# VH-VL binders against A disintegrin and metalloproteinase with thrombospondin motifs 9 (ADAMTS9): the designs that were tried, part 27

Target 1, 201 residues: A disintegrin and metalloproteinase with thrombospondin motifs 9 (ADAMTS9), of Homo sapiens (Human) (q9p2n4r1735to1935)
Amino acid sequence: LPQNCKEVKRLKGASEDGEYFLMIRGKLLKIFCAGMHSDHPKEYVTLVHGDSENFSEVYGHRLHNPTECPYNGSRRDDCQCRKDYTAAGFSSFQKIRIDLTSMQIITTDLQFARTSEGHPVPFATAGDCYSAAKCPQGRFSINLYGTGLSLTESARWISQGNYAVSDIKKSPDGTRVVGKCGGYCGKCTPSSGTGLEVRVL
Short names: E, the ipSAE of ESMFold2; O, the ipSAE of OpenDDE; V2, 0.75 times the mean of E and O plus 0.25 times the DockQ between their complexes.

## First folded at step 19 (VH-VL; framework fv_modakafusp)

Design f11 (from e03 with heavy chain Y109S; at its last look DockQ between E and O 0.65; V2 from the best seeds 0.00; counts 0 for: loop humanness VH .302 < .308, pae E 5.5 > 2)
Fold by ESMFold2, look of step 19:
Structure f11 (fold): chain C 201 residues (1-201), chain A 120 residues (1-120), chain B 107 residues (1-107)
Amino acid sequence: as target 1 above (201 residues)
Amino acid sequence: EVQLVQSGAEVKKPGATVKISCKVSGYTFDDYYMHWVQQAPGKGLEWMGWVDPYSGYTDYAEKFQGRVTITADTSTDTAYMELSSLRSEDTAVYYCARSGYEWSDAFDSWGQGTTVTVSS
Amino acid sequence: DIQMTQSPSSLSASVGDRVTITCKASQDISNWLNWYQQKPGKAPKLLIYEASNLQSGVPSRFSGSGSGTDFTFTISSLQPEDIATYYCQQYSRYPYTFGGGTKVEIK
């Protein structure tokens, strides 16, 4: 069986974008091959739980009083806030790109993401500029269940920014990660040193 | 055109206080953060602290904590940096620099610099 | 504090040469690193942000790369107007810290 989309094109004569079965690390994995008309097709994983459970957010509201964490840290549309954080954005994902040689998710490939607000936000990334009182509002969600993949233990998040805080919760099987990240201003993203590594289940 | 115009050179004695102004034009002052950076003669750049002109919130590098005060006056679109208890090692060029609301935009506009000389 | 070690401290090169400057961070800063140019008697100017993104209006001969702790700044073909001191700067967390600078001269 082919081990990447280029081999699918070469070995099976396929020229259409679509789902194909590949042999990855000795296991069968369903991969969406994009750009099959070109010399450089790309590998994507279709997310079974879709965009409702796979999203990245930089939250756009900033408190008028940044020294507080109102509403017990809950998000409210009627907060005493400015809606002016220029880095704000929300992206949801139907598919994510994977580099099959490194087994890392390429978080910055947004080909199959939809940005519904503001700027595109990479996969597994969240942030805000809401509060200096360690009151993170930005959220990301990863749900790999049903894809045949899970995150490895090497996948870790790093925070950036003044008063940056992150609360990252990983499921025991590595298929689910949720994060709440922010600062004044702050964000979290997978460390570029370790990447966002996955394994085939 | 974004402009950050700083006040003129200062000569001070040890123990004195200096207050440098940074007047902005060409953008909405309280939509950006303002930072201050020190550069001693023949040396590199050193971050001193910042202010959010909208809220007045500030934070300072530990080296300058207790001696520096950074403020913003939105009625005149002017940021200030005040450094007290001056020492000879405070002889430097001081820059104001703006940044966006997120860290990835860094210091995209700088003032021309203000030379402060501390001598007895 | 995150220490930024920049090398070399100075260099001399001919017009048209490829120039490479490195920065090493004392801990993982992902890609949160900027490069600035400071010409003699002038304020610093932002050239590269987020390790590899070219600031608007900056010539394409300038580039940056790297992530984690090791970063590289390159001038592909040195020009006379590139005489300056170049600084890296991390913005992963306060206090922001700069490399010691690299003075570039034309020989």
Scores: ipSAE 0.102, ipTM 0.663, lowest interface PAE 5.5, mean pLDDT 89
Fold by OpenDDE, look of step 19:
Structure f11 (fold): chain C 201 residues (1-201), chain A 120 residues (1-120), chain B 107 residues (1-107)
Amino acid sequence: as target 1 above (201 residues)
Amino acid sequence: EVQLVQSGAEVKKPGATVKISCKVSGYTFDDYYMHWVQQAPGKGLEWMGWVDPYSGYTDYAEKFQGRVTITADTSTDTAYMELSSLRSEDTAVYYCARSGYEWSDAFDSWGQGTTVTVSS
Amino acid sequence: DIQMTQSPSSLSASVGDRVTITCKASQDISNWLNWYQQKPGKAPKLLIYEASNLQSGVPSRFSGSGSGTDFTFTISSLQPEDIATYYCQQYSRYPYTFGGGTKVEIK
């Protein structure tokens, strides 16, 4: 059985983009092969739960007074805020790119992402410029359930920015991750040192 | 062309206060954070603090907390750094430097530096 | 605070030599590291941002690599005009912190 999309081409004579079953770390997984007409096809994982539970957001509102955290930190779009944060955006993901060699998700690949607001936001990334008072409003969500993959224990996030804070929760099986990140201005991103490593379930 | 032009050299007595200016041109002043960096003679760079010209919000390194005041005047596109209760150890070159506004970013533009000498 | 340990503190090399400077962070800063060049009597100049991106207008002989805690700055072929002190700087968290600097001289 093929272990990557290039092998799919070689072994099966396939030239069309689509879902293929690959042998990944000893298990059969369904992988979407893109660019099969080229010499360098890429592997993607189709997210079963799609856009609703796989998204990244940079929140666009910022408080007039950055020293405050109103509403006990709960998001209120009708807040006394400015809505001029240009980095704001919302991206949802139907497929995510995976490097099968390193077993890492390529978070910056947005080929199968939809940006519904503002600027594109990488996978597993969130941020804002809401407040300097540890009041994060940016969100990201990862749901790998049904894909046959889960995040490893080594997968971690780091924060950057003025007063950057993050609250990230991972399910015990590593298939679900939700994060709340922000600052003045701040974001959280998977560590480039460890990457967003996945394992086969 | 982006330019950060600082005020001239200062000579002060211990206990005095110095205020350095940094006038910018070639870009929108309040689209970038403004930082101040201290460099003692023959020593490395030390971050002092920053101001967001857009909001006026500031924060300072603990070492300078209580003695430094950083401000921004958007009407003149000028940032200021005021350091009070001067000590001999404050003798240094002080730089203003901008960084990206949306996210913490590199200091891509610097002032030419202002030498402050504190001596009795 | 995040401590940046830069090495060596000084080096002397010949024109055309490959020069390597290292910077180690006390904690994971991902790729949020910058490299600056400071010539005598001048303000620092940004050379590399986000660990490996060459700043616009900077010669291609300068490069950076690394992520997490270990970073490397390289001059592929040292030129006379490269005499300067080089600094790494993390901007992952405040306070921003610099390495101790590396003074580069020509033999």
Scores: ipSAE 0.375, ipTM 0.763, lowest interface PAE 1.2, mean pLDDT 94
ESMFold2 (binder alone), look of step 19: mean pLDDT 92; pTM 0.938

Design f12 (from f11 with heavy chain S99H; at its last look DockQ between E and O 0.50; V2 from the best seeds 0.00; counts 0 for: loop humanness VH .302 < .308, pae E 4.1 > 2)
Fold by OpenDDE, look of step 19:
Structure f12 (fold): chain C 201 residues (1-201), chain A 120 residues (1-120), chain B 107 residues (1-107)
Amino acid sequence: as target 1 above (201 residues)
Amino acid sequence: EVQLVQSGAEVKKPGATVKISCKVSGYTFDDYYMHWVQQAPGKGLEWMGWVDPYSGYTDYAEKFQGRVTITADTSTDTAYMELSSLRSEDTAVYYCARHGYEWSDAFDSWGQGTTVTVSS
Amino acid sequence: DIQMTQSPSSLSASVGDRVTITCKASQDISNWLNWYQQKPGKAPKLLIYEASNLQSGVPSRFSGSGSGTDFTFTISSLQPEDIATYYCQQYSRYPYTFGGGTKVEIK
C-alpha cells in the first residue's frame, strides 16, 4: 500500500486529485492528494467537521482604553473600539496539509482554507490587539475527530507579543483544541520547536 | 517622507526636570507607537518606554518608572518625554523611535536625538 | 527581563572580509529580533527585522539568521561605509532590550 501521494502515482498510476487510502504508521488513513498531475503531490487531511469547528481568527477590534476588559471579557461588536486593526482576519479550513514524514500539520498552507474576513490566518493560530488587560478575543478551533489523527502531547502553543495571553484547552484524546489568544498586540501559534505534531489513533 | 524631529539640546541641574519633544510628519501619528531610547555617552542603547498615541496608553522600563512620563499630542503630532529628578547619570542622548502594531514591525524611523547634560 | 548577550564587543576587519556578529537571548524569543546600525553621532538605523528580513533599501550584503536564543548577523563583504556599531534588539516582550553592541572598524 502507498505511504504517500507520490507512491499512489507510482503504484496505482493515479493522476487525479482526490481521496486515497494510504498506509500511515501502520494504519490505513484517507488522505487527499493534491497536485497529482505534478511530480510533487501534497498530502491533505479532510476535516470532517469543516469550517464551523476548524478556524483561526485575528480579532480586529481594539479598545479605546486598553486598560479595560469590559463585559467580563466577552466579545461585543458594539464595544468602544477602534476597528481598523490591519492584521485582522478570519480563516476556516476544509482540509489541512500534513507532512507525513514528520507527521506535522503545516499550518501556513492555506490551499483549502477560506478567508471570509480580512487577511488569511494560519491554522491553529489566533490573536488580537484588543487590550493590555489580559482580555483575549482572538480564537482558533481544531477538530480532527473522524480523520484518524490526533494531536500529540508535544503539541503546544507559544504566546507572542506584548501583554500576550492565551487560554487553550485540548481534549484528552487530542482531537479537539480551542483557544483564545490576544494582547496589545499578541498572538498564539504552535511552537516552532515541536511543531503541530499528530499521531495516528 | 517620514520624519521625526526632536527638540534641541538641554542643559539641566541635578534635581531639575527636562521635557523633550518629538514632532512627526509624513505618516499618521496614531498609527504607530512611539518609543524612547536612552544612550549614555559611549554606551549602548537602553529602552525607556513607549506611548500609544491613539489611546494614550504607556509603559515604562523599571529603571525610569516614577521619573519618566511619555505623552502624545495627536493635535500637533508630537510625542513628549519628560524626565524628572535628573541625575548626572541621566546625561545622555535621547531618541524617539516609531514602532508599528504588526508582528514584523521594528524601529524603522528615529528622531535625530536630543542631548541632555546634567551637571552642577 | 530578557538579556541579550552580543559578541564580540568590537572587531577590526579588512575591506571585503566576511563579518559575523552573534547575539544570544537569555530565553526563547522566537524570531522577534532586530539588527540596527549606528554610525557616530547618528541615530540607529534598522537593517534586519524579524531575525532574517532585510529592511527595504538596505544592501544585500547584510543578512541575519537564527531563531530561539541564538542569532547571527553577517556582512558578507565589509565596505568602508559599514564602519559603525551594530546592535541586536529583542521585542518579544517588554522591556525591550538591546545587545551591548559590536563596534566594527576597518583595518
Scores: ipSAE 0.533, ipTM 0.819, lowest interface PAE 0.9, mean pLDDT 95
Fold by ESMFold2, look of step 19:
Structure f12 (fold): chain C 201 residues (1-201), chain A 120 residues (1-120), chain B 107 residues (1-107)
Amino acid sequence: as target 1 above (201 residues)
Amino acid sequence: EVQLVQSGAEVKKPGATVKISCKVSGYTFDDYYMHWVQQAPGKGLEWMGWVDPYSGYTDYAEKFQGRVTITADTSTDTAYMELSSLRSEDTAVYYCARHGYEWSDAFDSWGQGTTVTVSS
Amino acid sequence: DIQMTQSPSSLSASVGDRVTITCKASQDISNWLNWYQQKPGKAPKLLIYEASNLQSGVPSRFSGSGSGTDFTFTISSLQPEDIATYYCQQYSRYPYTFGGGTKVEIK
């Protein structure tokens, strides 16, 4: 069986984008092959729980008084805020790209993402410019359940920015991760050193 | 065209105070953070601190804490850096620098620099 | 504070040479690193942001790479106008800190 989308072309004679079964680390995995009419097809994983449970956000509101953390950190759209953070955006994901050589999610590939507001936001990324009082509002969510993949324990988030804070919660089986991240201004991403590594279940 | 124009060179005695201005044009002043950077003669660049012109919020490097005050006047689109209790070691070129794109945090525009000489 | 160690402190190369400058961070800064060029008597100029992104208007002979703690800046073919001091800067955590600089000269 083929181990990547290029082999699907060679071994199966296929030239159409679509879902194919690949042998990955000794196990079968359903992979969406894109760009099959070219010599450089790309591998994507279709997210079973889709856009509603797989998204990345940079929150667009900034507090008038950055020394506050109103509402015990709960989000309210009627806050004493400006909606003027230029990096703001919301992206949701139907599929994510995977590098099958490194078993890394390519968080910056947005081919099968939809950006519904503002700037595109990479997978597994969140941030804001809301408060200097460590009151994060930006959120991301990952749900890999049903894909045949889970995150390894090496997947680590790091924060960037002034007063930056991240609150990352992983499920024990590595299929669910949620994060709240922000600062004045701040963001969190998977570390470039560890990447966002997955394994086949 | 984004421009940051700093006030002219200053000669000061030890113990005095200097206040350098940085007038901006070509963008909305209170949408971007303003930073200040020191470069002593023959030395590298050293970050001093920053201000959010909208809120007035500031943060300073430990080396300058207690001696530096960074402010912004949105009515004149001008940032200021004031350094007190001057010493000969404060002889340097001082730059203002705009914090480009709130997400990237790069200093994408710089003032021309202001030379401050502290001598007895 | 995050210390940035930049190497070499100076170098001399011929026009057309490939020039490589490195920065090492004292802790993981992901890709939150900028590169600046400072010509004599002038303010610094941003060349590269976020480790590898070329600033608008910067010639393509300049490039950056790296992540985590180890970063590289490259001039693929040195030109006479590239005589300058080059600085890396981390922006992961305040205080934002610069490398010590690399003076590039034409021999």
Scores: ipSAE 0.315, ipTM 0.738, lowest interface PAE 4.1, mean pLDDT 90
ESMFold2 (binder alone), look of step 19: mean pLDDT 91; pTM 0.921

Design f13 (from f11 with light chain Y96W; at its last look DockQ between E and O 0.75; V2 from the best seeds 0.00; counts 0 for: loop humanness VH .302 < .308, pae E 4.8 > 2)
Fold by ESMFold2, look of step 19:
Structure f13 (fold): chain C 201 residues (1-201), chain A 120 residues (1-120), chain B 107 residues (1-107)
Amino acid sequence: as target 1 above (201 residues)
Amino acid sequence: EVQLVQSGAEVKKPGATVKISCKVSGYTFDDYYMHWVQQAPGKGLEWMGWVDPYSGYTDYAEKFQGRVTITADTSTDTAYMELSSLRSEDTAVYYCARSGYEWSDAFDSWGQGTTVTVSS
Amino acid sequence: DIQMTQSPSSLSASVGDRVTITCKASQDISNWLNWYQQKPGKAPKLLIYEASNLQSGVPSRFSGSGSGTDFTFTISSLQPEDIATYYCQQYSRYPWTFGGGTKVEIK
């Protein structure tokens, strides 16, 4: 069986984008091959739980008084806020790109993402500019259940920014991660040094 | 056109205070953070601290904590850096520099620099 | 605080040479690193942000690469106007910190 989308083209004569079974690290994995009409097809994983459980957000509100954490950290649309954070955005994902050589998710590939508000936000990232009181409002969610993949234990988030805080919760089996991230201003992303590594289940 | 124009050079004695201004134009002052950077003669760049002109919130590098005060006046679009209890080691060029709120939090515009000489 | 170790502290090269400057961070800063050029008597000028992105109006002979803790700045073909001191700067966490600088001269 083919081990990447280029081999699907070569060995099976396929030229259409679509789902194919590939042999990855000795196991069978369903991979969406995109760009099959070209010399450089790309490998994607279709997310079984889809857009509702796979999203990234940079929250757009900034408190008028950044020393507060009102509502015990709960989000309110009627907060005393500036509504002007220019980096704000919300992206949800139907598929994510994977580099099968390194077994890493390519978080910046947004080909199968939908940005419903503001600017595109990479997979597995969140942020805000809400409060200096360590009151994060930005959220991301990852659900790989049913894809045949899980995140390895080496997957690590790092924070950037003044008063940046992250609250990252990972499931023991590596299929679910949720995060709240923010600062004044702050964000969290997977480390570029180690990447967002997956293994085949 | 974005401009950051700093006040002129100053000569001070040890123990004195200096206050440097940074007047901005060509952008909305309270939409960007303002930073101050020290460069001693023949030395590298050292971040001193910053202010959010909208809220007045500040934070300082530990080296300068207790001696530096950074402020912003949105009525005149001017940031200030005040350094007290001056020492000969404070002889340097001082820069104001702005940064945005976006993900690439770079110093994309700098003032021309203000030379402060501390001598007995 | 995140320490930025920049090397070399100075170098001398001929016009047309490839020049390489490195920065090492004391901890993982992802790609949150900038490069600045400072000519004598002038304020620093942003060349590269986010480790590898050229600022608008910067010549393409300048480039940056790296992530995590190890970063490289390259001038592909040194020009006379590139005589300056170059600084890396991390913006992962306050306090923002700079490398010690690399003075580039024509030999």
Scores: ipSAE 0.202, ipTM 0.709, lowest interface PAE 4.8, mean pLDDT 90
Fold by OpenDDE, look of step 19:
Structure f13 (fold): chain C 201 residues (1-201), chain A 120 residues (1-120), chain B 107 residues (1-107)
Amino acid sequence: as target 1 above (201 residues)
Amino acid sequence: EVQLVQSGAEVKKPGATVKISCKVSGYTFDDYYMHWVQQAPGKGLEWMGWVDPYSGYTDYAEKFQGRVTITADTSTDTAYMELSSLRSEDTAVYYCARSGYEWSDAFDSWGQGTTVTVSS
Amino acid sequence: DIQMTQSPSSLSASVGDRVTITCKASQDISNWLNWYQQKPGKAPKLLIYEASNLQSGVPSRFSGSGSGTDFTFTISSLQPEDIATYYCQQYSRYPWTFGGGTKVEIK
């Protein structure tokens, strides 16, 4: 059985993009092979829960007074805020790229992402410039349930920026992660030191 | 061309106050944070604090808290660093440096530095 | 605060030599690390940002690598104009902190 999309081409003579069953770490997984007409096809994982539970957001509102955290930190889009944070954006994901050699998600690949607002935001990333008072508003959501994959224990996020804060929760089985990140200005991203590593369930 | 031009050298007595300016050109002043960095003679770089010219928000390193005041005047595209209760240990070169506040926080542009000498 | 341990504090090498400087962070800072060059009597200059990206206009003989806690700055072929002190700097966590610097001289 093929272990990557390139082997799918070699073994099966396939040349069309689509879902294929690959043997990954001893288990059969369904992988979407893109660029099968080329010599360098890429592997993607189709997210069963799609856009609704797989998204990344850089929140665009910022308080006039950076020392405040109104509404007990709850988001209020009707706030008297500035809305000129140019890094703001919202991206949702139908598929995510995976490096099958390292077993890491390539968070910056946005081929199968949809940016509905502002600028594209990498997978598993969130941020804002809302406040300096530990009041994060940016959000990200990961749901790998049904894919046969889960995040490993080594998967971790790093905060970056002035007064950057993050609140990240991961399910026990590693298939679900939600995060709230922000600062003045701040964000959270998967650590490049460890990568966003996944394992086969 | 991005330029950060600082005011000239200062000689002060202990206990005095010094105020250094950093005038910028070649970019939009309030699109970047402005930082100040201290470098004592023969020593390394030490971050002092920053100001967001957009909001006026500031914060300072603990070492300088209570003695340093950083401000920004958007009408003149000038940042200021005021250091009070000067001590001999404050003898140093002081740099202003800008950094982005969206995805990159590198100090990509620096002033030429201002030498402050504190001596009795 | 995040401590940046830079080594060596000084080195002397010949023109054309490969020079390597290391910087270790006290905690995982991902790739939020910059490298600066400071020539005598001058302000620091940004060479590398986000651990491995060459700043525009900087010669290709300069490079950076690493992530997490261990980082490396490299001059592939040391030139006379490279005499300077080099600093690493993290901007993962407030306050920003610099390494102690590495003074590079030519034999």
Scores: ipSAE 0.663, ipTM 0.859, lowest interface PAE 0.8, mean pLDDT 94
ESMFold2 (binder alone), look of step 19: mean pLDDT 92; pTM 0.928

Design f14 (from f11 with heavy chain D30T D105E; at its last look DockQ between E and O 0.66; V2 from the best seeds 0.00; counts 0 for: pae E 5.8 > 2)
Fold by ESMFold2, look of step 19:
Structure f14 (fold): chain C 201 residues (1-201), chain A 120 residues (1-120), chain B 107 residues (1-107)
Amino acid sequence: as target 1 above (201 residues)
Amino acid sequence: EVQLVQSGAEVKKPGATVKISCKVSGYTFTDYYMHWVQQAPGKGLEWMGWVDPYSGYTDYAEKFQGRVTITADTSTDTAYMELSSLRSEDTAVYYCARSGYEWSEAFDSWGQGTTVTVSS
Amino acid sequence: DIQMTQSPSSLSASVGDRVTITCKASQDISNWLNWYQQKPGKAPKLLIYEASNLQSGVPSRFSGSGSGTDFTFTISSLQPEDIATYYCQQYSRYPYTFGGGTKVEIK
């Protein structure tokens, strides 16, 4: 079996984008091959739970008084907020890119993402500019269940920004991660030192 | 064109206070953070603190805490840095620099610098 | 505070040489590192942000790389106008801190 999309082209004579079975680390994995009409096809994993469970958000509301955490941290559309954070965005994902050599998710590849509001937001990333009172509103969600992949234990999220806070919850089997991230202004992303590493189940 | 124009050079005695202005043009003042950076003669750069011109929220490096006050006046689009209880080692060039809220917090525009000389 | 150790403190190179400057952070700062150029009597100028992205209008002979704690800045072919002091700067956490600088001269 082929070990990457370029081998699919060579060994199977295929030049059409689509789902193929590859041999990865001695196990079968279903990979979407994109750009097969070129010399540099890319490998993607189709997310079984799709865009409803796989998204990244930079929240767009900023408190008029950043020293508060109103509503006990709950999000409300009628808050006393500036609704003008230009970095805000929401992206949802049908597929994610994977580097099969390193087994890393490439969070910045947005080929199979849909940005429904504002700016594109990389996979596994969230942020806001809401409050200095440790009251994060930005959210991301990862659901790899059914893909044949799970996150390894090595992945660490790192925060950037003034009063940045992250609250990251990982499932024991590595298929689910949810995060709340923000600050005044703050964001979180997987550490570039650890990357967002996956293993084949 | 983005411009940050600082007030002119100052000569002060030990124990005095200096207040440096940084007037901006070419962008919306409340859309960017304003930072202040100290550079002693022949030395490197040292971050002093910042202000959000929209809210007035500010934070300072511990070294300057208690002596520095950074403010923003949105009616004149001007940021200020005030340094009190001046010492001879405060002789330096002081820069204002902006950073965005966006995906980069790089200091992409700087003032021309203000030389402060503290001598008896 | 995050300490930024920059080396060398100075160097001399010939026009056309490849120049490499390194910067080491005392803790993981991901890719939240900038590089600045400062000519005598002038304000610093941003060259590279997020470790590797060239600022608009910066020549392609300048590049940056690295992540985590170890970063490099490279001038692929030194030009006379590149004579300056170069600084790295982390923006992961306040206080934002700079490296000690590297003075680049022509030999």
Scores: ipSAE 0.125, ipTM 0.672, lowest interface PAE 5.8, mean pLDDT 89
Fold by OpenDDE, look of step 19:
Structure f14 (fold): chain C 201 residues (1-201), chain A 120 residues (1-120), chain B 107 residues (1-107)
Amino acid sequence: as target 1 above (201 residues)
Amino acid sequence: EVQLVQSGAEVKKPGATVKISCKVSGYTFTDYYMHWVQQAPGKGLEWMGWVDPYSGYTDYAEKFQGRVTITADTSTDTAYMELSSLRSEDTAVYYCARSGYEWSEAFDSWGQGTTVTVSS
Amino acid sequence: DIQMTQSPSSLSASVGDRVTITCKASQDISNWLNWYQQKPGKAPKLLIYEASNLQSGVPSRFSGSGSGTDFTFTISSLQPEDIATYYCQQYSRYPYTFGGGTKVEIK
């Protein structure tokens, strides 16, 4: 059985993009092969739960007084806030790119992402410029359930920016991760040192 | 062209206060954070603090807390760094430097530096 | 605070030599690292941002690599005008911290 999309081309003579079964770390996984007409096809994982539970957001509202954290930190979109944060955006993901050699998700690949608001936001990334008072409002959500993959224990996030804070929760099986990140201005992203490593379940 | 032009050299007595200016041009003042960096003679760079010219929000390194005040005047596109209770150890070159506004970024533009000498 | 350990503190090399400077962070800073060049009597100049991105207008002989805690700055072919002190700087968290600097001289 093929172990990557290039092998799919070689072994099966396939030239069309689509879902293929690959042998990954000893298990059969369904992988979407893109660019099969080229010499360098890419592997993607189709997210079963799609956009609703796989998204990244940079929140666009910011408080006039950065020392405050109103509403006990709860988001209020009707707040009397500044709305000029140009980095703001919301991206949802139907597929995510995976490097099968390193077994890492390529978070910056947005080929199968939909940006519904503002600027594109990488996978597993969130941020805001809401407050300097540890009041994060940006969100990200990862749901790998049904894909046959889960995040490893080595997968971690780095907070970056002014007064950057993050609250990230990962399910015991590593298939679900939700994060709340922000600052003045701040974000959280997967560490480039460790990457967003996945394992086969 | 982006320019950060600082005020001239200062000579102060111990206990005095110095205020250095950094006038910017070539970009929108409020689109970038303004930082101040200290460099003692023959030594490395040390971050002092920053101001958001848009909001006026500031924060300082612990080492300078209580003695440093950073401000921004948007009417003149000028940032200021005031250091009080001067001591000999404050003898240094002080730089203003801008960084990206929306995310904490690199210091891509610097003032030419202001030498402050503190001596009795 | 995040400590930045830069090495070596000084080096002397010949024109055309490959020069390598390292910077180690006390904790994972991902790729939130910058490299600056400071010539005598001048303000620092940004050369590399986000560990490996060459700042606009900077010669291609300068490069950076690394992520996490270990970073490397390289001058592929040292030129006379490269005489300066080079600093790494993390901007992952406040307070921003610099490496101790590396003084580069020509033999």
Scores: ipSAE 0.419, ipTM 0.783, lowest interface PAE 1.2, mean pLDDT 94
ESMFold2 (binder alone), look of step 19: mean pLDDT 92; pTM 0.937

